# Ledger of designs, part 151: VHH binders against p49116

Target 1, 238 residues: p49116
Amino acid sequence: EGPLLSDTHVTFKLTMPSPMPEYLNVHYICESASRLLFLSMHWARSIPAFQALGQDCNTSLVRACWNELFTLGLAQCAQVMSLSTILAAIVNHLQNSIQEDKLSGDRIKQVMEHIWKLQEFCNSMAKLDIDGYEYAYLKAIVLFSPDHPGLTSTSQIEKFQEKAQMELQDYVQKTYSEDTYRLARILVRLPALRLMSSNITEELFFTGLIGNVSIDSIIPYILKMETAEYNGQITGAS

## First folded at step 12 (VHH)

Design d26 (framework vhh_ozoralizumab_d1)
Fold by ESMFold2-Fast, scan of step 12:
Structure d26 (fold): chain B 238 residues (1-238), chain A 119 residues (1-119)
Amino acid sequence: as target 1 above (238 residues)
Amino acid sequence: EVQLVESGGGLVQPGGSLRLSCAASGFRFEDYGMYWVRQAPGKGLEWVSSISWDSSYTLYPDSVKGRFTISRDNAKNTLYLQMNSLRPEDTAVYYCATEYYSWGPEDYRGQGTLVTVSS
């Protein structure tokens, strides 16, 4: 049938909590991150191809890739979030924790390495000047990944991923016709997302929002509610 | 959301003992250092004790060193403070905090547990 993504899927508008506190704290960071995560899941849920895979497959896909979607969202919304300021505050806190000897050296090293990987990823995307259409298709490629362990319906997922790749290629070739290697430079950035720890992302950004449940545990609930909205029970756009 | 629920406070005579508990949820308790802070009426926050994620490292200010012992049970997501040889000066609301939850003394949230040392 028609295109995998419509122009409505390019719109990705994050509204930050206001005002920004004088000193960044866990609550502000977690509320900001939660808004981005919910926006990312709502975005995925709005894709007709995603809905066509069915609720169980939708849950499995998002559980497998939420960290990749979230990280792409951080890169896309870095300016709106003042992400560099948030990361600087976290780094400053970690440096003070070393001085006060409150954290183990091994733990600090793991978290610092994660922050450096995140900064490098966001900087690479900024340097490439990735636009809204490119972000939408990169998220679709990540979402429709057939190679996560434990997935079913992998052939259909692969077809949607290939469709996302084809539509991204068509867009880039048309919009950036003079830059022969742009698509390759963009796509080679994606494998790095799989190497980032979802556990460390959850601890850095979601400590203040998730009570006694992990993000993996809440994903089915959120997607189930979105399914109800999509079917017109909550008067959603569909 | 990070939740820290303190308990074990009460009225005790000078020289007595109390054991405070803090039930933690909403984060990877086993991965973060924990600490106790207190606030006496009309005074600012005072750091009482800190413990590393693996219990290998504990810190105490001179005001409580030798009298208080911090410990944790990572399997139960619980932090403890054993308070011995209590003094009237120890009268305060005691708060449990994480090194990640509290970016500054004025920003943390918790219900606290009241400790009153009086004859």
Scores: ipSAE 0.000, ipTM 0.112, lowest interface PAE 15.6, mean pLDDT 80

Design d27 (framework vhh_ozoralizumab_d1)
Fold by ESMFold2-Fast, scan of step 12:
Structure d27 (fold): chain B 238 residues (1-238), chain A 119 residues (1-119)
Amino acid sequence: as target 1 above (238 residues)
Amino acid sequence: EVQLVESGGGLVQPGGSLRLSCAASGFRFEDYGMYWVRQAPGKGLEWVSSISWDSSYTLYPDSVKGRFTISRDNAKNTLYLQMNSLRPEDTAVYYCATEYYDYSGLDYRGQGTLVTVSS
């Protein structure tokens, strides 16, 4: 049996909507985030081991971990997205909402804490200078998490997660041989992903979605798209 | 539009071998994972094997592991199941299935091919 990931799975290129508006708006942020979400799901769908688990398992895994994958994608694509600019615009909007009594103070505090956790995570990944291979394996470790409730193929999922961990270890030890503890520094960042609320991520980045449809509800439909449809969404071809 | 046509079933004695084929059309076969599932008389559907789009990953339950081999030929849009050391409990209708779904939301399975293992 071959490696879990190939060189094609290391390539993760986000195409941003053009042009960037002078004033960031909900539509631009939502479109940018949607492209990253589609790219992340297409990436997962392209992994041979993931496909072999079958549609029911694939849907359950992505529903359980989409926020973790999305957050890793934000960190990886932070420069392409101008993420710091997007987050600053969101913070400014929240501060203006306090002044106009449009949101409760408790809710604003929760959202601000989420933004600070997100900034801290992205900053820590940038400081560690995580490369494309490392991001690919971290996403695989998150994707093949056997401990989510309701999963039916947990032993096989666990085997794939362990394979991802072993291949990451081999890569890091070979590529960064001088830094004995690099792998440990990288892996201790992952638990923070589960402390971030998917509901708040959805509110911050996907507020412009049609109606009150949740990300959880659309995941099965996105995963069923043909490759050409995914490519259209991630490049904005339509 | 999506069509899966199984063949290769038949009567075989215990310890014998059969090779099943599934001809796929109506979708980009090379982009999707494929499965074999079976239904024994009076029982529910049982998953038999899975293969990724590029053949790099294959999965088997303990009931067939070491005896069955799944493979595919993307140039021919064909899925195969090589069955060795067949047992009476392998008697079932075998179905080819794909993880592809059209926008109608229908599950796609073939008509099936009957495998009977008896003396």
Scores: ipSAE 0.006, ipTM 0.416, lowest interface PAE 10.3, mean pLDDT 82

Design d28 (framework vhh_ozoralizumab_d1)
Fold by ESMFold2-Fast, scan of step 12:
Structure d28 (fold): chain B 238 residues (1-238), chain A 119 residues (1-119)
Amino acid sequence: as target 1 above (238 residues)
Amino acid sequence: EVQLVESGGGLVQPGGSLRLSCAASGFRFEDYGMYWVRQAPGKGLEWVSSISWDSSYTLYPDSVKGRFTISRDNAKNTLYLQMNSLRPEDTAVYYCATEWYSGYPEDYRGQGTLVTVSS
């Protein structure tokens, strides 16, 4: 049959809230992160193979990998988001909190290590100059991960992951034919995504999401939204 | 899963007092610093006060120093702001926030509670 991803799946355009505030705040960070999350979920939903797995299976996949998808999205959209500025503001605040003994040293350490891992990941992706096609396939490899606990239809998921890997290999070999080790350099970046805590990501970027609502709880709702409603959330139009 | 619910706002005359409360849930309240921020009509967010996880450290800007007192009850997962000698310029929606979530002192959480100081 046809390819796993089409050219339409390469397009990944984040529209940031405007204007940017003079001082960064949780509302702006949360709105920016929410737009990226909604864009990532809409991207996944648009893949025919993903829809073919059925709602129970595809919802479980996204619940298991949303942090990996989100982190890849942060790396891909780092310049648009001014992510380095956001992370620098968070780091500065946490360093001041250490000096004033305002929170647990163990907790600050965990959060700081997460930020450093995120910065290292985004920097490595930037140095490799990962293009839009490569990001699309990396997201597909992450999305179709058969090894998360509790998944059903693991054989079908594995088939789609292998298809993503094969199509990435074909693309890289044709586009970057002179860089023999490029694919290997790209693929060895992926394990780092699983070392990053989804709970800490949620706390850093989704702290403005008020109520007893977790990312896990809203994922089924997001995946069922109509295209117009998705577009409204992505752009902030409604 | 973090939830912060502010209460205690209302209408008060200049020179009066109000006590705001913030009920926290979904995290180990006793392990994190807390703070209050406010937003006056047509203006940006302004940091009001901060308190350490163990209450040993409190911070205030000059605009409220000596008039406002931040405190917490870790057994009840509740943050307080005692506001004395209120002025018309204290009129704002008040929000409570936790440091480790926002990563920035002026970030806010919750629905907020309205404080109006008017004669």
Scores: ipSAE 0.000, ipTM 0.084, lowest interface PAE 22.8, mean pLDDT 81

Design d29 (framework vhh_ozoralizumab_d1)
Fold by ESMFold2-Fast, scan of step 12:
Structure d29 (fold): chain B 238 residues (1-238), chain A 119 residues (1-119)
Amino acid sequence: as target 1 above (238 residues)
Amino acid sequence: EVQLVESGGGLVQPGGSLRLSCAASGFRFEDYGMYWVRQAPGKGLEWVSSISWDSSYTLYPDSVKGRFTISRDNAKNTLYLQMNSLRPEDTAVYYCATELYSWGPEDYRGQGTLVTVSS
């Protein structure tokens, strides 16, 4: 029995596409988001506890929580992605679309509500100054969620989630000893992730994806990807 | 992958009619407004017509109003432009377009279809 996560699992470095375009476009956003998604999946695959659950359980877990992992990744990488600039550009476009009646009012409302929720989440995480260790454990808590419908091995998944919670508590108590309630403030942020629609996340960030395939359908392939193929994706090779 | 593929262009005599089609794929066509633009030889892009996602709203400039009709079939992911009473000045490459999550001067636009009005 070792720790659930090692120092290698704290490293989460997103490399953005280069060169940065003069004007933001859906293809640049999709490429950036795809890199973050692939980094998140590779991170999950590297956890020994995750590997121990077996391929079918692993696929089911990631299909259930990819949007939560992706959103945590957006918050963690918000600065390097210039996420606030991307979201502001999307909001501006949607406001112009309302005025010109180019897009349905219900559609615009759903997307704007999603962007607002995403901004509130990222702002909350930034105000708490969540560090790399805390992000790693929050991602682990989300990944090892036993309460998704259809899961097998739920008792083992719950044990891994509890282990993530315990290791996060130990870390926070040692590192932020002066702040008695920090852990509670961090953990109450997590339920908001489940209020965010994976379909809207997919539309906002992955519309330019080749073949117009759903994230749900590609997850099994990403998880089975050869290391060389994965490295090609994260270094900008298609 | 977002794709817009125009068809229906050709050579027509003044006073004639053409119907342009645009086959859309790679996005939820029914959720987005669509428009047509054209570019005459040696000139810039000119807006031709717009239609809302549900066909409740259509818009035309004076140059084509009363002669052109924009429509869509959301079940077929297809946009149409019915062009009647064509004039030599309507000669242009016609493009199908949408502002699907454009964050700058970029719009999704097809390759275009050539319309030549000549006597």
Scores: ipSAE 0.000, ipTM 0.222, lowest interface PAE 12.1, mean pLDDT 82

Design d3 (framework vhh_ozoralizumab_d1)
Fold by ESMFold2-Fast, scan of step 12:
Structure d3 (fold): chain B 238 residues (1-238), chain A 119 residues (1-119)
Amino acid sequence: as target 1 above (238 residues)
Amino acid sequence: EVQLVESGGGLVQPGGSLRLSCAASGFRFEDYGMYWVRQAPGKGLEWVSSISWDSSYTLYPDSVKGRFTISRDNAKNTLYLQMNSLRPEDTAVYYCATEFYSYGPEDYRGQGTLVTVSS
């Protein structure tokens, strides 16, 4: 069979709402995050191996890993999103909320710790200068994770994860031939994704969603969308 | 520095009208949605109306729908609330708010303006 990912699956182009406002607001952050989420779901759905697993497996898999995919997308698109500016605005809001006693200190502490973990992850990826091919394969490794509770078809998922790992290894060894430890440095970053709370990610980036819907509840709808509908969401054209 | 300054409150008889104003400064007013919220004595905050940055979208709860009209003048950095057919239950301090980063649609920055509806 052919490679797990083609060059088309390496391309990951986020189109931001334009222009960026002078002061960040919930709607701009939510729209930006939603575009990244839809881009990530469209990317996953376009992988032939993913499609081969079937709709029920696809839905379960993405429900289990959307936060990891989203976080990798934040790191990959950090410059396009001006993520550091977004996170600074969130931190400033949280510090203001402490002074105004509008949120509990324990909740603010949890959210701040999540932001600092996210910043550290993105900084580590930037320092490693992770390229587009490496991001594509890391997302594939995360997507084809057989070890989430409640998954079916775990043997097939594991085979696709192993294929992603092998193709990443082949790419890194060929492209970064003088850096024998690069693959190990990259892979050691992945466990940190499991430490980040999907509930806190929803609160930080998706608070502006109408009706306070959970990401879990919308995943089946996003995965069923046609290509034209996905393009509308990821570019804001509809 | 973001500042919101409300004005136009006062004492009015039931069935009367008042127009509230909110002068905004320290940010690009034309880029953000704006809200009116109120707090009656001994009650929590109640959302009164919202308006999009371009005035194309306005929203009202049933309690004020048909009686209140939200509007904005982006050239003057000013938000308005036209209140008609006022009722005693409309008695409250009215606050101007914006959607600057918040875990909800509101961020209260003004000192408020008191509206008293009494015979």
Scores: ipSAE 0.000, ipTM 0.158, lowest interface PAE 16.1, mean pLDDT 82

Design d30 (framework vhh_ozoralizumab_d1)
Fold by ESMFold2-Fast, scan of step 12:
Structure d30 (fold): chain B 238 residues (1-238), chain A 119 residues (1-119)
Amino acid sequence: as target 1 above (238 residues)
Amino acid sequence: EVQLVESGGGLVQPGGSLRLSCAASGFRFEDYGMYWVRQAPGKGLEWVSSISWDSSYTLYPDSVKGRFTISRDNAKNTLYLQMNSLRPEDTAVYYCATEPYSYGSEDYRGQGTLVTVSS
């Protein structure tokens, strides 16, 4: 029997826009985030089990979970992205908006609480020292979630999620055999992803690049990109 | 230029066997995972099997598990699919691919080989 994920699915290489500007701006942040989103969707498309579900199901799954995949990607790529620096820049812009009376105090609080939750999540993953194999299977568990409203083929999706959970368990028990409770500590992090607002994530990371269109509306087009076109987007080539 | 050339398809009776081959050129075959996908008449592409660059991992959907075996010979730049216990539902054009998500693209797939399972 073969595993759900192959060697190629464990590899997750984010290519950042270069050079990083001395002062962070909305365009650099949006470009960096878009590259991570595109990489995450490309990763999902590359899973044979995911493709086996069919295009309509693929679109529905990614629409339901893109924020969870994106947030896991932020945690996994935090060092490559200099995520702490990006979040500090966003906070600085929010504080300037308060001083200029451009945003309500309630809205600023919602956004700041979201940033705090994101920082807490990324910090917890870093503290657990989650490896690349563990990240791949956590993303697979999130992707193959059978409990989103409007999904068809839920029994097959559930089978793939259970396969992801079993393969993660086998990996952790073999690789971290002396740490009996590691798997439990990792899995208990996942529910927090569903409490994070996709609308606020979109506002923080994507507004400057995507304009008035939603991530939800763009997902079907990203998933149907030709290989050459997709590679152009994630590498910035041609 | 990446080229993939499939062969081995044909007409076979239910319960029969066929072995498909894919000759690869234009890239470092030994560095890439390889995939078989198929398209039945009037339907979309369906993933059939995957194999890692070093053959340590192989993947199959439930529809072919236990009946099909994917393998590769890196010295010959060749991918294989051994198909046993063939069913009418296996009738399709079979494509060799370097990217599993190329279901919407011809760029990383060959021309295909037709497999017809009929009495």
Scores: ipSAE 0.000, ipTM 0.172, lowest interface PAE 16.5, mean pLDDT 81

Design d31 (framework vhh_ozoralizumab_d1)
Fold by ESMFold2-Fast, scan of step 12:
Structure d31 (fold): chain B 238 residues (1-238), chain A 119 residues (1-119)
Amino acid sequence: as target 1 above (238 residues)
Amino acid sequence: EVQLVESGGGLVQPGGSLRLSCAASGFRFEDYGMYWVRQAPGKGLEWVSSISWDSSYTLYPDSVKGRFTISRDNAKNTLYLQMNSLRPEDTAVYYCATEGYSWGPEDYRGQGTLVTVSS
């Protein structure tokens, strides 16, 4: 029993690579993104309800939702990451690729639309001034999604998602009692996360560290890391 | 012009060791992550290891973890791969590579160096 998340699960602190390069490059972007991904996976693993589902279910859930968790993490850590500067650097790189006629116009349009959706999402969350408790419960709602194909224990997953929704509602109603429509404004943002391609996120943020290996392939590796190894990844030490 | 030149390959017996080097030029080596990939005869490219620009972060697949060590010397613009406990399935042409995006035209790799593990 008890609450789904404790105060330790609300804490979400990203440590950026140091020193910062004079000019942003693909490697710095990928290193920053990898730290955020590892932090997000470590966060998920720390939830007792998640642990209770077992390793196979845990792997399937994270494979299905890592892009949603990562995007919420980008929004939450946007200021720490200087995300607007990173996205501007990616756009500049992409525009140079157009000028050199190295990529199809259709592919570039698809990638630019993805960046635009990401910027809109992050700006929307910033405008709403989403707090740490709200981010924690939104991440829990996307993590415990029972509607992904191939999942086992879907009834238990659904109960954890409902618990996350109820605890978010209780928190918002008590903390922001004067804003009767705040919860509705927050929840209607979540469907946008599923419109963003995980393949495009992977290409933009992760290729510099992993080469051509997919995130789906690396997720079981990350989830099986011991705590010390996990901490090494999120701080850039191993 | 970006250039990557691998060396250090050769014939070794199973259980042996080799150290590969990659000499980089034409870009600010110290600003970019580097990685090793390999291609076994008749197979596709396989990622082998990655290292951050400042050496604070390294990553390995299970197939080489504990046996291979990636390192770099930014003062010499050189990337290394120390390969221990070599197995016949490690036989491949090894390439060093830089840049990030799989969709990006800036992905560079060298000509490769052949590693043959056979008795």
Scores: ipSAE 0.000, ipTM 0.148, lowest interface PAE 14.0, mean pLDDT 81

Design d32 (framework vhh_ozoralizumab_d1)
Fold by ESMFold2-Fast, scan of step 12:
Structure d32 (fold): chain B 238 residues (1-238), chain A 119 residues (1-119)
Amino acid sequence: as target 1 above (238 residues)
Amino acid sequence: EVQLVESGGGLVQPGGSLRLSCAASGFRFEDYGMYWVRQAPGKGLEWVSSISWDSSYTLYPDSVKGRFTISRDNAKNTLYLQMNSLRPEDTAVYYCATEIYDYGSEDYRGQGTLVTVSS
């Protein structure tokens, strides 16, 4: 019956690979994104309520929402990642592919629309100056979504989501008492996360040009990693 | 800027072997992954093999696994593809490529080298 999240769940610190290469490359982008993904999954695994749902439910929840968690992580860590620089490089590459007929116009349009949605989302979160507590609760609301197909324990998941919403409301009303509509502005951002394609996120950040890994296939293995192994992935140490 | 120059292609009999080379310049070769792609007559680009910057990881599709070997010499800024047990289906222009995302045009592929497997 304690709070859903503790102060330890507010800490979300991404360590970027160093040194930064002379040219942005698939390896650097994939390594950076992988560190963020592992950090996000380690964060979810550390929540007692999440652990209490059991391994099968945990796997199903993260498979359903990893792209939403990852996108929130991109927004939260946008400055540390120099995300705008990464996205600008991708946009320039795609525009050159149109000029050289290397990719279909339909595919380029889909990827560009995804990048524009991602930029808009990150910009909206930055303009709202979302803090670490708010990000933690938004991630919890996304994680404890009872409405994904195939889930068991949906009533318990719903109770955890409601608890996350209540604790976020308490935090915002107490901390930002002068801004009556802040909570509403924050919560209306969440539906946009479900419109973003996980397949395009994989292509941009994880599989590169050769498409040799599926996030869906590795989620069960990541969730079973021990703390030392997570730390190795998050920092690049092994 | 990034320059990739392929060589080593030619005419070979089925069952024969060829070794392709790619001379890289304009970037720190030792810091980037490299790969080979090919384009058969009337077909799109097909990925052939990849190698990490330190050679610790190599990848192959089933179509060439066991027959082709990718390698690199970071001291010479050179990528290699050893092709054994060649088949008529391997006939293609082979391109050297890198993982670099550059601002501007896609300059990470060379001009290619033609491999023809025929009697």
Scores: ipSAE 0.000, ipTM 0.127, lowest interface PAE 17.6, mean pLDDT 81

Design d33 (framework vhh_ozoralizumab_d1)
Fold by ESMFold2-Fast, scan of step 12:
Structure d33 (fold): chain B 238 residues (1-238), chain A 119 residues (1-119)
Amino acid sequence: as target 1 above (238 residues)
Amino acid sequence: EVQLVESGGGLVQPGGSLRLSCAASGFRFEDYGMYWVRQAPGKGLEWVSSISWDSSYTLYPDSVKGRFTISRDNAKNTLYLQMNSLRPEDTAVYYCATDFYSWGPEDYRGQGTLVTVSS
């Protein structure tokens, strides 16, 4: 058996819509987020271990973890996306809405808590200076989660997750040999991903894509897209 | 996709009435405040009215207060503007807008509906 991930899986290049508009709007945010989502789905599909599990299992895994993969992608691509600017604009809008009594206070509170959790996560990853290899293995760890309900081949999924963990450990030990606790600091960040609401992520980033349909309902279609169609979606028109 | 589609505009005599509608889709309409904005020929955008998510709060500028009534039907995802006692100065393209991600003039969604008040 070779390694779980190859160097091709470390490459994760988001191409942003250009130019950035003078005023941030839902269409720019949605287009940027959609490109990241499609890039993340294409990344997962390219892993031989993922393909080996079979189509039904593959789809179930991604439907269960897309929000975790997307959030890791937001952290990894935060600079390219100017994510802090996007989140600041959303926060400003929500604060103005509560002052004008335009949105329910409970709803605003839930969304603000979600944004705070997202900012905290992205800031922690930036502070740790997580590199491309580390991101690839963290994405693999969340992708190969054996504990989602209704999964088949759970023992094989667990083996792939353990393989991802071992390869991450080997990489960190070789690359950051003087930082004995780096791996532990990285891994303790992962549980926070499962506490973030996929419904709130959909509302903040995907209103222009999904309408009244959930992201998990479109994932089977995205995973079945031809490679050229994926590339068209993630790179956009020149 | 977030969409706002305005309708109900047309030609009307001074003193007449029109009812504008805005069909909303692609977001949870019941959770967001809504606005009407207009642009008269050769003028900038002018705020016309606003309504809270639950209809408990409505606002009007002096120019339309007492003549226009904003309302919404959350079950139908529709926003309304009832315009009475129309004046020639009310001639404008009327846009439906949401407080949802509306942080600039380019953020107004919808094609607009033309209201012409003329004899």
Scores: ipSAE 0.006, ipTM 0.179, lowest interface PAE 9.6, mean pLDDT 81

Design d34 (framework vhh_ozoralizumab_d1)
Fold by ESMFold2-Fast, scan of step 12:
Structure d34 (fold): chain B 238 residues (1-238), chain A 119 residues (1-119)
Amino acid sequence: as target 1 above (238 residues)
Amino acid sequence: EVQLVESGGGLVQPGGSLRLSCAASGFRFEDYGMYWVRQAPGKGLEWVSSISWDSSYTLYPDSVKGRFTISRDNAKNTLYLQMNSLRPEDTAVYYCATQFYSWGEPDYRGQGTLVTVSS
């Protein structure tokens, strides 16, 4: 038994490349996004319930929900990332690309609509003043989604999601007892995450990660990342 | 402008070793993850290894794990790939990469270095 998440799972600290360049470029944006993606994968890997599902299930879950986790991470880290500045730089690049006939107007329109939806989502979360505990449980609800195709252990995944929902409810009711409808306002934001295109997220934030491979293709390798402790130790006969 | 200059390739016998180097300039090397990718004759690009900005994370596909070691020296703006127990199948042009600078179109900054493994 015990809680699904411990206090250590509430900590979510993004380290940005520094300093921010005077003129934002794809290199800075992709590195920033990659750090957030890697932090999000590390967060998921640290959850005992997630570990208990086994490697194949873990890979399938993260492949299905990485865009939702990433978007929640963008909202949570919007201030430290200066996300509004990043999105403005992307918009400027896209406008320059249409003038040089590098991208079609229809594609740019789709991407601009995605940016507006992303901004609206992040603004709604900021307006609600979502705290670290709430973000941790929202990410857990998204991670333990039993309804993605191809999943095994769906009964166990569903139980973990229900546990996340119950623990979020208990937290909100205890911490924000003055706001009877806070939980409802928070939960109605979640369906919007599934309407955001993972392909457009890749184009905006991850164009430079590996080249001709998708985020879906690299997920198994990210989940197998070796820690500094393992890689930094001096080995020998001493 | 970002520049990556690879070196250290050559001809080796199976079972031999080579150390590749990549000299980086035009950006804050210490802030960015780095990659090695390779292209064998007549084949597409294959990811070889990745290292985080602070060396806390390294990644290898099964094809090279245990044989290749990626490392970096942030003070020298240099990326390395130590290749041991080389096999004929490792024959390729090796490219140093940080990120591709376009939406939808990769751009390789280095010219690459040729590694040929034959007996």
Scores: ipSAE 0.250, ipTM 0.612, lowest interface PAE 4.9, mean pLDDT 83

